# Ledger of designs, part 15: VH-VL binders against q58483

Target 1, 193 residues: q58483
Amino acid sequence: MKVIGISGSPRPEGNTTLLVREALNAIAEEGIETEFISLADKELNPCIGCNMCKEEGKCPIIDDVDEILKKMKEADGIILGSPVYFGGVSAQLKMLMDRSRPLRIGFQLRNKVGGAVAVGASRNGGQETTIQQIHNFFLIHSMIVVGDNDPTAHYGGTGVGKAPGDCKNDDIGLETARNLGKKVAEVVKLIKK

## First folded at step 5 (VH-VL; framework fv_anetumab)

Design b3
Fold by ESMFold2-Fast, scan of step 5:
Structure b3 (fold): chain C 193 residues (1-193), chain A 123 residues (1-123), chain B 111 residues (1-111)
Amino acid sequence: as target 1 above (193 residues)
Amino acid sequence: QVELVQSGAEVKKPGESLKISCKGSGYSFTSYWIGWVRQAPGKGLEWMGIIYPGDSDTRYSPSFQGQVTISADKSISTAYLQWSSLKASDTAMYYCARSPLYWDEWYDAFDIWGQGTLVTVSS
Amino acid sequence: DIALTQPASVSGSPGQSITISCTGTSSDVGRYNYVSWYQQHPGKAPKLMIYDVSNRPSGVSNRFSGSKSGNTASLTISGLQAEDEADYYCSSYTSDSTYVVFGGGTKLTVL
């Protein structure tokens, strides 16, 4: 079993990375292989709307997206994290999401477990609307969507931080990320038993 | 107890390849970053790079990008630093060090250090 | 590449207090609260003395304290003892592709 975590932050080491890694650490403690991917240093290009992926099953644009999609296809669970940008995901994460169309051919992510992480500047700073966008991505890919486990038990990992590293002092946010990881691990084990 | 144990001293000629090791024990190896730090004779500490063994995420200092390869084998709790072709300027003490990541631990600090591996490159 | 600036040497007598400065930029020391300090005795590996600007690991004497103001972090050693004679290095987190940057080191002599 394997779960990947992807940070859509434009910063390679930031609050989003911190929360995604916290969730992955909780998953690794359950004996599941984990891999972290940062989009900050990847070459990403937006979808050009050519529909060639429908015919060939693969996007013709040569960049880092195809390798990431291959890792998503091979994983049993996927955690997507994003800073809150205008109540939604970063441009980097949206580019990856829009470029994922080839994976809907045969619904290659069907029944994989999806968890979401969002970091905003305040506690009511758009984390839940951002998580909803990530959940909608999972749903259109026919994935199983989970929130964070007891005792926090809401919609996913929700962090508060403005400057890089602020989330290391966000005990509530770290707990939600950790409990998200526990729920992802629990459901992956149930499906793969 | 928590410990990092490094491989023994090496004496090499320019152009030779080398791979040195750093074995962790007494903790969850896949839950901590392992960094590599170089110290040339009589000089200060230089960060070379860091790896998270749980997923092999690796970051390099710009000065060492392409000069060395950092890897880890989590099945034996061992991290590696490798050169394809050594230079005389690679003569230095090389330390591995662990960095905690969990919320109730230190971040971005190297709390446990290996004893060092002395690499001497000369004709 | 850019290193954090430390004085090359400092000196003090037993029982005195000394302070070692570590100056960076608004992209490292001035931006983040991830400053650590390491002690290195001749022929030995570095030892963590301070992390996150002012926190002490278990087993480190409370004679060692850390602080930060603007772009400068400081290590203060009170009640100097002979065994404090060593090299001291600061380090900071940075997001400029290096992630970790060390200071040039300060040799402390206990007279």
Scores: ipSAE 0.000, ipTM 0.462, lowest interface PAE 14.1, mean pLDDT 85

Design b4
Fold by ESMFold2-Fast, scan of step 5:
Structure b4 (fold): chain C 193 residues (1-193), chain A 123 residues (1-123), chain B 111 residues (1-111)
Amino acid sequence: as target 1 above (193 residues)
Amino acid sequence: QVELVQSGAEVKKPGESLKISCKGSGYSFTSYWIGWVRQAPGKGLEWMGIIYPGDSDTRYSPSFQGQVTISADKSISTAYLQWSSLKASDTAMYYCARSPLYWEGWYDAFDIWGQGTLVTVSS
Amino acid sequence: DIALTQPASVSGSPGQSITISCTGTSSDVGRYNYVSWYQQHPGKAPKLMIYDVSNRPSGVSNRFSGSKSGNTASLTISGLQAEDEADYYCSSYTSDSTYVVFGGGTKLTVL
């Protein structure tokens, strides 16, 4: 069993990275292999709208996306994290999401477990609308979507931070991320019985 | 037209209080951090602290925590740096500078700087 | 100035290239890609030349470039011009009880 966490932040070692890693740490504590991937240092290009991936099963654009999609195919669970941009995901995460169309050939992510993390500048700062975008991505890939486990029990990991590292002191956000990880681990184990 | 305009030079005696200002114009004041940077005569830049005017979230350098107060009045787009009791060692040029709120909600890069306020404290 | 280490001075001739180093620790330059460079002419406020290690603000000449390797960031100025003569300061985000740390500054002389 393996769960990957992907940070859509354009900044390495930011608050989004911290919360995604917190969720992955909770998953690792349950005996599941984890891997963290940051999009900050990846070469990503937007989808150009051709239909070559449907005909050939692969995208003709040469960059880092194919390696990430391969890791998504091989995982049992996927956590996607993003800073809040206009109540939605970062451009980096959206590029990865839009480029994932080849994985819908045979629905290669079917029944994998999806969890979402979002970091905003305030507690009521667009985290939940960003999480909804990530959940919609999981749903169109026929994945199983989960929120954070009790006692927080909402929609996913929700952090608050302005400066890099602020989420180290966001006890509530860290708890939502940990409980998201616990729920992902629980459901991955149920499916892989 | 985006600019930060600081108050004029000050000459003070030790023990006096002082409040200097930094007024932003040409941009959304509540969407950027305002930092304060000190430069003693002939010396380098020294970061003092920063404030986000939208919610008054304030961060200080450990060297300046308790030595100065940083505040902002978003209704007049003005940030402040204040001393309750000046010392001769406070003699320096004081700059305000803005930092964009972006991505994780923070940049530590200061893209627009005020012209500086020279504070001279003589005994 | 207790902070990032820069050489006190560097010099070059018009048309030459020079590099200024900025060395920190694994808790600032080595950890974060939030390194900025500032140019300060005598009697003037600093001007942002580079942010996030290698990005140039609008209006800054492409003669200025930034890079980072391990705990050391570098500012390179190509095609030196007389007006480049100034003090240059690096800056980094830090995780050790403060949010910003500056280098000691480097005086560039163009002769």
Scores: ipSAE 0.061, ipTM 0.636, lowest interface PAE 6.1, mean pLDDT 87

Design b5
Fold by ESMFold2-Fast, scan of step 5:
Structure b5 (fold): chain C 193 residues (1-193), chain A 123 residues (1-123), chain B 111 residues (1-111)
Amino acid sequence: as target 1 above (193 residues)
Amino acid sequence: QVELVQSGAEVKKPGESLKISCKGSGYSFTSYWIGWVRQAPGKGLEWMGIIYPGDSDTRYSPSFQGQVTISADKSISTAYLQWSSLKASDTAMYYCARSPLYWEDWYDAFDIWGQGTLVTVSS
Amino acid sequence: DIALTQPASVSGSPGQSITISCTGTSSDVGRYNYVSWYQQHPGKAPKLMIYDVSNRPSGVSNRFSGSKSGNTASLTISGLQAEDEADYYCSSYTSDSTYVVFGGGTKLTVL
């Protein structure tokens, strides 16, 4: 079994990265292989709307997206994290999401477990609307959507951080990320029995 | 060339005020955190605090909160460390150091260091 | 006061390999992949040798490598040279306070 975590932050080693890694660490403690991917380190281009992927079965744009999609296809669970930008996901994560259309051919992510992480500038800083966008992405890919496990038990990992590194002191946010990881691990193990 | 240049050595008496400086050059000053690290004679490194010059967001270690003031003037790419009343125990080498600021990056890896300012406080 | 534990000294001969440990807790070294190592020669400012556990800045010799296992990070210097003689400090982020924590330092002697 393997779960991947993807940070949509334009910055490596940021608050979003911290929360995604916290969730992955909880998953690794359950004996599941994990891999972290930062989109800040990747060449990403937006979907150009040419529909070549459905006619040829592959996107004509040459960048790092295809390798990431391959990892998503091979995983049993996927955690997507994003800073909150205007109440939604980062442009980097949206580019990956929009470019994932080839994985809907045969519904290659069907029944994989999805968990969401969002970091906003305040506790009521758009984390839930951002998580909803990520959940909608999981749903259109026919994935199983989970929130964070008890005792936090909401919609996913929700961090508060305005400046770099702020989430390292967000004990509540880190706990939601850990409990998200625990729930993802629980459901992945249940499905892969 | 990326460089941090600190002000010269200071010799002070207890109770005196002091302000030392750290001037950045060769990079976007407002895009990086500037941290201050103390090293007492023959001792190890102690983190004091850090400032983001772009908006003057300042963070202090608990041990130095209220003992010093960290500030920056982005118009001249200079950060400052200031004492209102020096003590003999403030005798130390003081380093400023730059931490790369990606918008959400950690500010604890110091990649460029100033040469240090020796502060001696004695009667 | 220091928070991370390093041996006070370590020694080796030219051409050998040595390892310096840095032990923290589950709230710093054990929790985060943000361990840095600094080299300091007498009378000089520290120089960053390793960041994020195992990454080298441009210009740092590949003889220097970093790793981490549990609550202990390690700096390994292979092919030891006379100019490696210096004090080495580890650093980690800590969740028990709003700051970076440094190790007490290790004096490397090359003889």
Scores: ipSAE 0.005, ipTM 0.489, lowest interface PAE 11.2, mean pLDDT 85

Design b6
Fold by ESMFold2-Fast, scan of step 5:
Structure b6 (fold): chain C 193 residues (1-193), chain A 123 residues (1-123), chain B 111 residues (1-111)
Amino acid sequence: as target 1 above (193 residues)
Amino acid sequence: QVELVQSGAEVKKPGESLKISCKGSGYSFTSYWIGWVRQAPGKGLEWMGIIYPGDSDTRYSPSFQGQVTISADKSISTAYLQWSSLKASDTAMYYCARSPLYWDSYYDAFDIWGQGTLVTVSS
Amino acid sequence: DIALTQPASVSGSPGQSITISCTGTSSDVGRYNYVSWYQQHPGKAPKLMIYDVSNRPSGVSNRFSGSKSGNTASLTISGLQAEDEADYYCSSYTSDSTYVVFGGGTKLTVL
């Protein structure tokens, strides 16, 4: 079993990275292999709107997206994290999402477990609207969407941070990310039963 | 068009209080951090602290925590740096500078700088 | 106390390239891609030349470039011109309770 975590932050080692890693650490504690991927150092290009991937099963654009999609296909669970960008995901994460169309051929992500993480500048700073956008991505890929486990039990990992490293002191945010990881691990184990 | 305008030079004696200002114009003042940077005569730049005027979130370097107060009045797009009791060692040029807030982290980059306020503290 | 180490001075001739180093630790330059470079002419406020290690603000000449390797960031100025003569300061974010640290500054002389 394997769960991957992807940070859509344009900055490496940001607060989004911290929360995604916290979720993955909780998953690793359950005996599941984990891998972290940052989009900050990846070459990503937007979807050009052609239907070539439906015919050939592969996008014609040559960049780092194809390798990331292969890792998504091979994983049993996927955690997507994003800073809140105008109440939604970063452009980097949206480019990855839009470029994932080839994985809908045969619904290659179906029944994989999806969890979402969002970091905003304030507690009511758009984390939940960003998480909902990530959940919609999971739903259109026929994935199983989970929120964070009890006792936090909301929609996913929700962090607050403005400066790099702020989320190290966001005990509530870290707990939501950790409980998200626990729920992802629980459901991955149920499905791979 | 975007600029930060600081108050004029000050000459003070040790023990006196002082409040200097930094007024932003040409942009959304509440959407950017305002930082304060000190430069002693003939020396380099030293970061003092920052404030986000939108919610008054304020952060200080440990060297200046408790020695100065940073505040802002968003109704007039002005940030302040204040001393309750000046020391001769406070003699320096003080710059305010704007830093963007971008999503889950801010840059430590100051893209727009005020012209500086020279503070001289002598007996 | 200077947190980041820069050479006190560097010199070059018009048309040449020079590089200024900025060395920190694994808690600042080595950890974060939040390195900035500032140019300061005598009697003037600093001007941002590079942010996030290698990005140029609008209006800054592409003769200025930034890079980082390990704990050392570098500012390179190509096609050196007389107006480049100034003091240059690096800065980095740090989570080491100081938030932002500056280098000691480097005086560039164009001979």
Scores: ipSAE 0.006, ipTM 0.555, lowest interface PAE 10.6, mean pLDDT 87

Design b7
Fold by ESMFold2-Fast, scan of step 5:
Order: C-alpha cells, then sequence, then structure tokens
Structure b7 (fold): chain C 193 residues (1-193), chain A 123 residues (1-123), chain B 111 residues (1-111)
C-alpha cells in the first residue's frame, strides 16, 4: 500500500507542505508507504483544451505532469494540499487537476482514497471552500472522499498561517492534518483487506 | 554579494537605552526574515526573535518578549534590536542573521550572518 | 523552555569519523524536519552547515552529513580534519511558543 501527498504551493517548504507532511507522517505510522511531491519544483502547463487525450490516451504537452499522474495512478490514496487563493486552489494545483483528464479514461483513480488540505491566512479564511474544490475533483474521478478522523472530525486538514512557517504553531491545524492521515490510512487498509 | 553588516561595539551602564543595527545588502531585504541571536560570554546561542521587514511581522522568544524590541526600516534595508533599560545580564555578542523565505527552514535556518555586535553592560 | 541536549565535547583523530547528537522531544526534533547545524570557530559568527535535517548549503563539504531518528538528530563528520575543530550547535523548530530552540553546543577537538 502507498499514499502520496501533493502540495500545490508555489513555495517548496511552506505552510501547505507542513500540513501535507503531517498527514503523510500519520499514514507512515500505520505502516503504509508514503511519498511527498511538491509542485513548486515542477514544470506545469495549463490544459490547452484539446481532446487528444481521449483519442490517444495521452496528453501532447511535454512537462512534469505525466510523471505525477503515473504516481497518482499507482497510489492507493492521494492527499492534495493547497494554499487558499481567492477561496480556491492554487494555479499550480489547478493545472495538475485540469491535466488529469487522461486518468478518467477507464477511471484509473476509481476507489482510491482522497483527502484534502488547505491553508488560509485566517480561521474561516477560505479553507473549506478550497477543500470542497479538491473534494469535487476526487468525486469526478470516482474516488472515495474522506475528512479528518475524530476528535477533530471536519472536512480535512485546515491550517492557518500568513507567514511561512506559521503552521508550525497551528496545533489545531496540524491535528486536523494528522487525523486526516489516520482516516486515509484506515480506509486504504479497509479497501485493500 | 549578499551580506549583513552590524553596528559597532557598545559599552553601556545599567539602566541606559541602546539600539543596535543590522544592514542587509545584495538581496531583496523585504523578502527575507531577519533574526536576532544572543551569545553570552563563553556560552551558547540563544534565539531572541525574528522580523519580516516587508510588513514588520515580528515574533519573539518568550524569554525576550518585553525585554527587547525588534524593528526594521525597509527604506534603508536595516533591522534593529533595542533595549529601553539595559541590565548587566544583557552583556553578550548579538548576531543578526537572514532566514530565506523560500528555503526549507523559515525560522531556524540562518544562511547569512552578520559579524556580531558586542554589547558590554557594566557599572 | 527546554533546550536541545548535545554532548559538551567530542574528540577524534584526523581521518576518522565522529558523530554529534542533538536530542529533543516529540514536539520539536521528533515532530519537525527543520533541524539545522551550525559551525562556530573562535571569535567568528556561526556558519550554516546543514539545514532540514540532511541538506547541505552550497560550499559545504560533503564530509558533513545529517540524519534524524526519533527524537535525536545527528551530525556526522567523516575524514576529520584539523580545521573542523570548532563548536557545533543544532537547532530545531518547536511546537510551543518558543519557535526556535538551540542545543547547548558541542566542542569538537581534533587530536
Amino acid sequence: as target 1 above (193 residues)
Amino acid sequence: QVELVQSGAEVKKPGESLKISCKGSGYSFTSYWIGWVRQAPGKGLEWMGIIYPGDSDTRYSPSFQGQVTISADKSISTAYLQWSSLKASDTAMYYCARSPLYWESFYDAFDIWGQGTLVTVSS
Amino acid sequence: DIALTQPASVSGSPGQSITISCTGTSSDVGRYNYVSWYQQHPGKAPKLMIYDVSNRPSGVSNRFSGSKSGNTASLTISGLQAEDEADYYCSSYTSDSTYVVFGGGTKLTVL
């Protein structure tokens, strides 16, 4: 079993990275292999709106997206994290999401477990609307969506941080991310049983 | 070249005020945190606090909250550490150090250090 | 409130490997991958040798390596040289309001 965590932050070691890593650490403690991927270090290009991936099963754009999609296909669970940009995901994560259309051919992510992480500048700072966008992505890929486990038990990992590193002091946010990881691990194990 | 240059050594009496400086050059001053680290004679390093000059967001160690004030003037790329009333226990070498905004560690990884300002407080 | 624990001193002979430990708790070293190591020669400012547990800044010799297991981070210096003789400090982020905590420092003597 393997769970991957992807940070959509344009910064390689930001608050989003902290929360995604916290969730992955909780998953690793359950004996599941984990891998972290930062989109800050990747060459990503937006979807150009062609339908060649439907006919050929492959996108004609040459960049880092295909390798990431392969890892998503091979994983049993996927955690997507994003800073809140106008109540939604970062441009980097949106580019990856839009470029994932080839994986809907045969619904290659079907029944994989999805968890969402969002970091905003304030509590009630758009984390939940951003998580909803990520959940909708999981749903259209026929994935199983989970929130964070008890005792936090909300919609996913929700961090508060304005400055880089602020989430190191967001004990509530880190706890939601950790409990998200625990729920992802629980459901992955249940499905692979 | 990227560097931090600190003000010169100070000799003061208890109860006096003091403000020391740390000037950055060769980089975007408002894009990096500036931290202050104290080292008492023959002792180890103590983290005092950090400031982001772009918006003056300042964080203090609990041990130094209320004891010192950290500030910055981004128009001249200079950070400051100041005391309203010095004590003999403030005798130490004071370093400023830059923490990269886009590096792995944002508070504890100081990649560029000033040369230090020796502050001696005696009667 | 609680500083990280380092041995006060370590020693080695030229060409050997030595390791300096830095022990914290599950709320700092054990929780975060934000451990840094600094080298300080007498009368000089500290120099960053390792950040994020195991990464080296450009210009730092690959003889210096970092690792972490549980609540303990380690700095290993291989092929020990006379110029490595210095004080070494670890630091970590902590989840309490302290933000950053330093170790007490280790004096390395090259015999």
Scores: ipSAE 0.006, ipTM 0.495, lowest interface PAE 11.2, mean pLDDT 86

Design b8
Fold by ESMFold2-Fast, scan of step 5:
Structure b8 (fold): chain C 193 residues (1-193), chain A 123 residues (1-123), chain B 111 residues (1-111)
Amino acid sequence: as target 1 above (193 residues)
Amino acid sequence: QVELVQSGAEVKKPGESLKISCKGSGYSFTSYWIGWVRQAPGKGLEWMGIIYPGDSDTRYSPSFQGQVTISADKSISTAYLQWSSLKASDTAMYYCARSPLDWDSWYDAFDIWGQGTLVTVSS
Amino acid sequence: DIALTQPASVSGSPGQSITISCTGTSSDVGRYNYVSWYQQHPGKAPKLMIYDVSNRPSGVSNRFSGSKSGNTASLTISGLQAEDEADYYCSSYTSDSTYVVFGGGTKLTVL
C-alpha cells in the first residue's frame, strides 16, 4: 500500500509542506509506504482545452505532469495540500487538477482515498473553501473522500500560518493533519484487505 | 538560546568509518531542516545535503549522493553525517546549519550555524 | 561541481561602496527569489547577511543590501568599514534537484 502527498505551494518548503508531511508521517506509522511531492520545482502548464486526451488517453503537452499522474494512478491514497489563495487552491495545484483529465478515462483513480490540507492566514481564513475545491476534484475522479478523524473531526488538515514557520506552533492544525492521515490509512487498509 | 553544537575534531586514516554529530537546542528540532556544508582547506562552501528530522526526508547534492549518509535522531535532537570509508580528499571543515520551513521560503537560507567539525584524513 | 559565479576578490576603501555579483542560470538565480548571502571571517562559521534576495535578518546593518536582475544577484555594502573584510558567499535554490548551490566566494579587502 502506498499514499502520496502533493504540496501545491509555489514554495519548496513551507507551512503547506509541513502539514502534508505531518499527515504522511501518521500514515507511515501505520506501516504504509509514503511519498512526498512538491509542485514548486515542477514544470507545469495549464490545460489548453484541445480535448485530445479524451480521445487518445494522454495529454500531448510535454512537462512534469505526466510523471505525477502516473504516481497518482499507482497510489492507494492521495493527499493534496494547498495554501489558500483567494479562498481557493494555488495555481500550481489547479494546473495539476485540470491536467488530470486523462485519468478519468476508465476512472483510473476510482476508489482511491483522498484527503485535503489547506493553510490560511487565520483559523477562518479560507481553509474550508479550499478543501472543498480539493474534495470536488476527488469526487469527479470517483475517489473516496475522507476528513480528519476524531477528536478534531472536520473536513481535513487545516493550518494557520501568517509568517514563516507559523504552522510549527499550530498544534491544532498539526493535529488535524495527523488525524487526516490516520483516517486515510484506516480507509486504505479497509479497501486493500 | 537557539544553537547547534557539533562534535569535536577528528583525525582518521583512509578507509576508516566516521560519524560526526550536530545537536540542536533551544528550538523545536523536528520543525527545521538541518543542512551539512563542507569547506575544504582554503576553499569555498559546498552544500552536501539536508534532512528534515520530523520524517527523515533527506536530500543530497549530486556530488555527495552515495559518498555520505545524513541521518537524525529526533529523540536526542541530533543530526549526523557519516562516512563508511574515508578518503584523504574528505579532509575539511564540516558545518551543520539550520534552515526554517515556512510559507515564504527560507528553504535555502541557513540562519543558525554550528561551530564546525574539523576532519583530517591522513596516513 | 555546480557553483554560482562570483569574482574571486573585490576591494574598497573605508567609506566607499562595493558590489559583489553572483551569476547563475535561468533554473536557479534567474527563476527563484531564494538568494542568500553569507559573511565568513577567518576561523569562524558563516553568518547569514541576506535572504530571499533582499531581506536582512535582525541585527544585520542596513549598509548591506541585496538585489537581483535576470540571472545575476548582487550584494552591495555601503560605507565600508574595516570589519567588513571577510569572504562573502552567495547561495540559491535550484530546480535541478531541489538543493542549494553556493557561489565560489569573494574575498573583500578593505584597504
Scores: ipSAE 0.006, ipTM 0.473, lowest interface PAE 10.9, mean pLDDT 85

Design b9
Fold by ESMFold2-Fast, scan of step 5:
Structure b9 (fold): chain C 193 residues (1-193), chain A 123 residues (1-123), chain B 111 residues (1-111)
Amino acid sequence: as target 1 above (193 residues)
Amino acid sequence: QVELVQSGAEVKKPGESLKISCKGSGYSFTSYWIGWVRQAPGKGLEWMGIIYPGDSDTRYSPSFQGQVTISADKSISTAYLQWSSLKASDTAMYYCARSPLGWDSWYDAFDIWGQGTLVTVSS
Amino acid sequence: DIALTQPASVSGSPGQSITISCTGTSSDVGRYNYVSWYQQHPGKAPKLMIYDVSNRPSGVSNRFSGSKSGNTASLTISGLQAEDEADYYCSSYTSDSTYVVFGGGTKLTVL
């Protein structure tokens, strides 16, 4: 069993990374292999809308997206994290999402477990609308969507941070991320038994 | 023109209070961080702290926490750096600088700098 | 003393390429891609030359480039010109409540 966590932040080792890693750490504590991927260091290009991926089973654009999609296909669970950008996901994460069309051929992400993380500048800073956008991505890929487990039990990991490391002191946000990880691990184990 | 204009040079005695200013113009003042950087005579740059005028969120370097107060008045697009009791060791050039809120609601680099305020503290 | 380590001075001739290093730890330069470089002429405020390791602000010459390897960031100036003579400072974000740390500065002399 393996769960991957992907940060859509354009900044490596930022607050989004901190929360995604916190969720992955909780998953690793349950004996599941984890891998973290930052989009900040990747060459990403937007979807050009040509439909070639439907005919060929692979997007013809040459960049880092194909390697990431392969890891998504091979994982049992996927955590997507994003800073809040106009109440939604970052451009980096949106590019990855839009480029995932090849994985809908045969619904290659079907029944994989999905969890969402969002970091905003304030507690009511667009985390939930960003999480909903990520959840909609999971739903169109026929994935199983989970929120954070008890006792926080809402929609996913929700962090508050502006400067680097702010989420280190966001006890509530870190707890939501950990409980998201625990729920992802629980459901992955149920599906893979 | 986007600019930061700082108050003029100050000459003070130890124990006196002081408040210097940094006025932003040509941009949305509440949408950018304002940082303060000290440069002692013949020395390098030292980061003191930063404020987001939109909500007055303020961060200090541990070296300056409790020694200075950073504040902002968004109604007049002005940030402040203040001392309750100056010391001779506070003699330095003080710069304010603007930092955009980054993609991750992140402070970014200082892209626009004030001209500096020279503060001299002598007995 | 928590300053990032830079050489005190570097010199070069017009048309030459020079590199200034900025060495930190695994908690700042080695961890974050948030390295900036500033140019300061005597009696003037600093000017941003590079941000986020390798990005140039609009209006900064493409002769200036930035890179990072491990705990060391580097500023490279190609086609060195007399006007490049200045002090250069690096800065990085850090993982604790310090947030920002500057290098000690490097005096570039164009001879």
Scores: ipSAE 0.012, ipTM 0.576, lowest interface PAE 8.7, mean pLDDT 87

Design d1
Fold by ESMFold2-Fast, scan of step 5:
Structure d1 (fold): chain C 193 residues (1-193), chain A 124 residues (1-124), chain B 111 residues (1-111)
Amino acid sequence: as target 1 above (193 residues)
Amino acid sequence: QVELVQSGAEVKKPGESLKISCKGSGYSFTSYWIGWVRQAPGKGLEWMGIIYPGDSDTRYSPSFQGQVTISADKSISTAYLQWSSLKASDTAMYYCARLPYYYDSEGWDAFDIWGQGTLVTVSS
Amino acid sequence: DIALTQPASVSGSPGQSITISCTGTSSDVGRYNYVSWYQQHPGKAPKLMIYDVSNRPSGVSNRFSGSKSGNTASLTISGLQAEDEADYYCSSYTSDSTYVVFGGGTKLTVL
């Protein structure tokens, strides 16, 4: 069993990375292999709508997206994290999401477990609307969507931070991320049982 | 035109209070952090602290915590650096600088726009 | 005091390339990709030359480039020109995200 966590932050060591890693650490404590991927240092290009992936089974754009999609296909669970940009995901994460269309051929992500993390500047700073965009991505890929486990039990990991490292002091946010990880691990184990 | 304009040079005596200013223009003042950097005569740059004028969130370097007060008045797009009681060792050039932070949840960019500096001389 | 280590001076001739190092620890330069470089001419405010290790602001010559390996960041200036003569400062964030550290500065002389 393996769960990957992907940070859509343009910053390699941002608050989004802290929350995604906290969720992955909770998953690793349950005996599941984890891998963290940052989009900050990846070459990503937007989908150009050419529809060639349907005809040729692959996207003609040469960049780092195909390698990431392969890791997503091989995982049992996927955590997507994003800073809140205008109540939604970063452009980096949206580019990955839009370029994932080849994985809908045969529904290659079917029944994988999906969890979402969002970091905003304030407690009611668009984390839940961003999480909902990520959940919609999981749903269109026929994945199983989970929120954070009890006692926090909401929609996923929700952090608050402005400066680098601020989320280290966000006890509530860290707890939501940890409980998200525990729920992802629980459901991955149920599906693989 | 985007710029930071600082108040003029000051000559003070030890024990006097002082408040210097940094006025932003040509951009959304409440959307950027303002930092303060000290440079003693012939020496390098020392970070003092920053403020986000939109909500007055203020961060200090450990070396300057309790020695100065950083504040901002967003109604006039001005940040301030204040001393209650000046010392001769406060003689330095003080720069304000803008830190871009357009998207509120992730890390810092570098100081992209700098004020011209305010020279503070403390002597008798 | 000096938090990041830079050579006090470096020199080169017009047309040559030079590199200025900035060495920190695993808690600042080695940990975060928030390394910046500033150029300061005598009597002037600093000017941003490089941010986030290797990115150039609009209007900065492509002769200036930045990199990082382990705990050391580097500023390289190619095709040296007389107007490059200035003090150069590196900056990084520490593991305490509320504290910014500067290097001691490097005086570049173009001879």
Scores: ipSAE 0.018, ipTM 0.571, lowest interface PAE 8.4, mean pLDDT 87

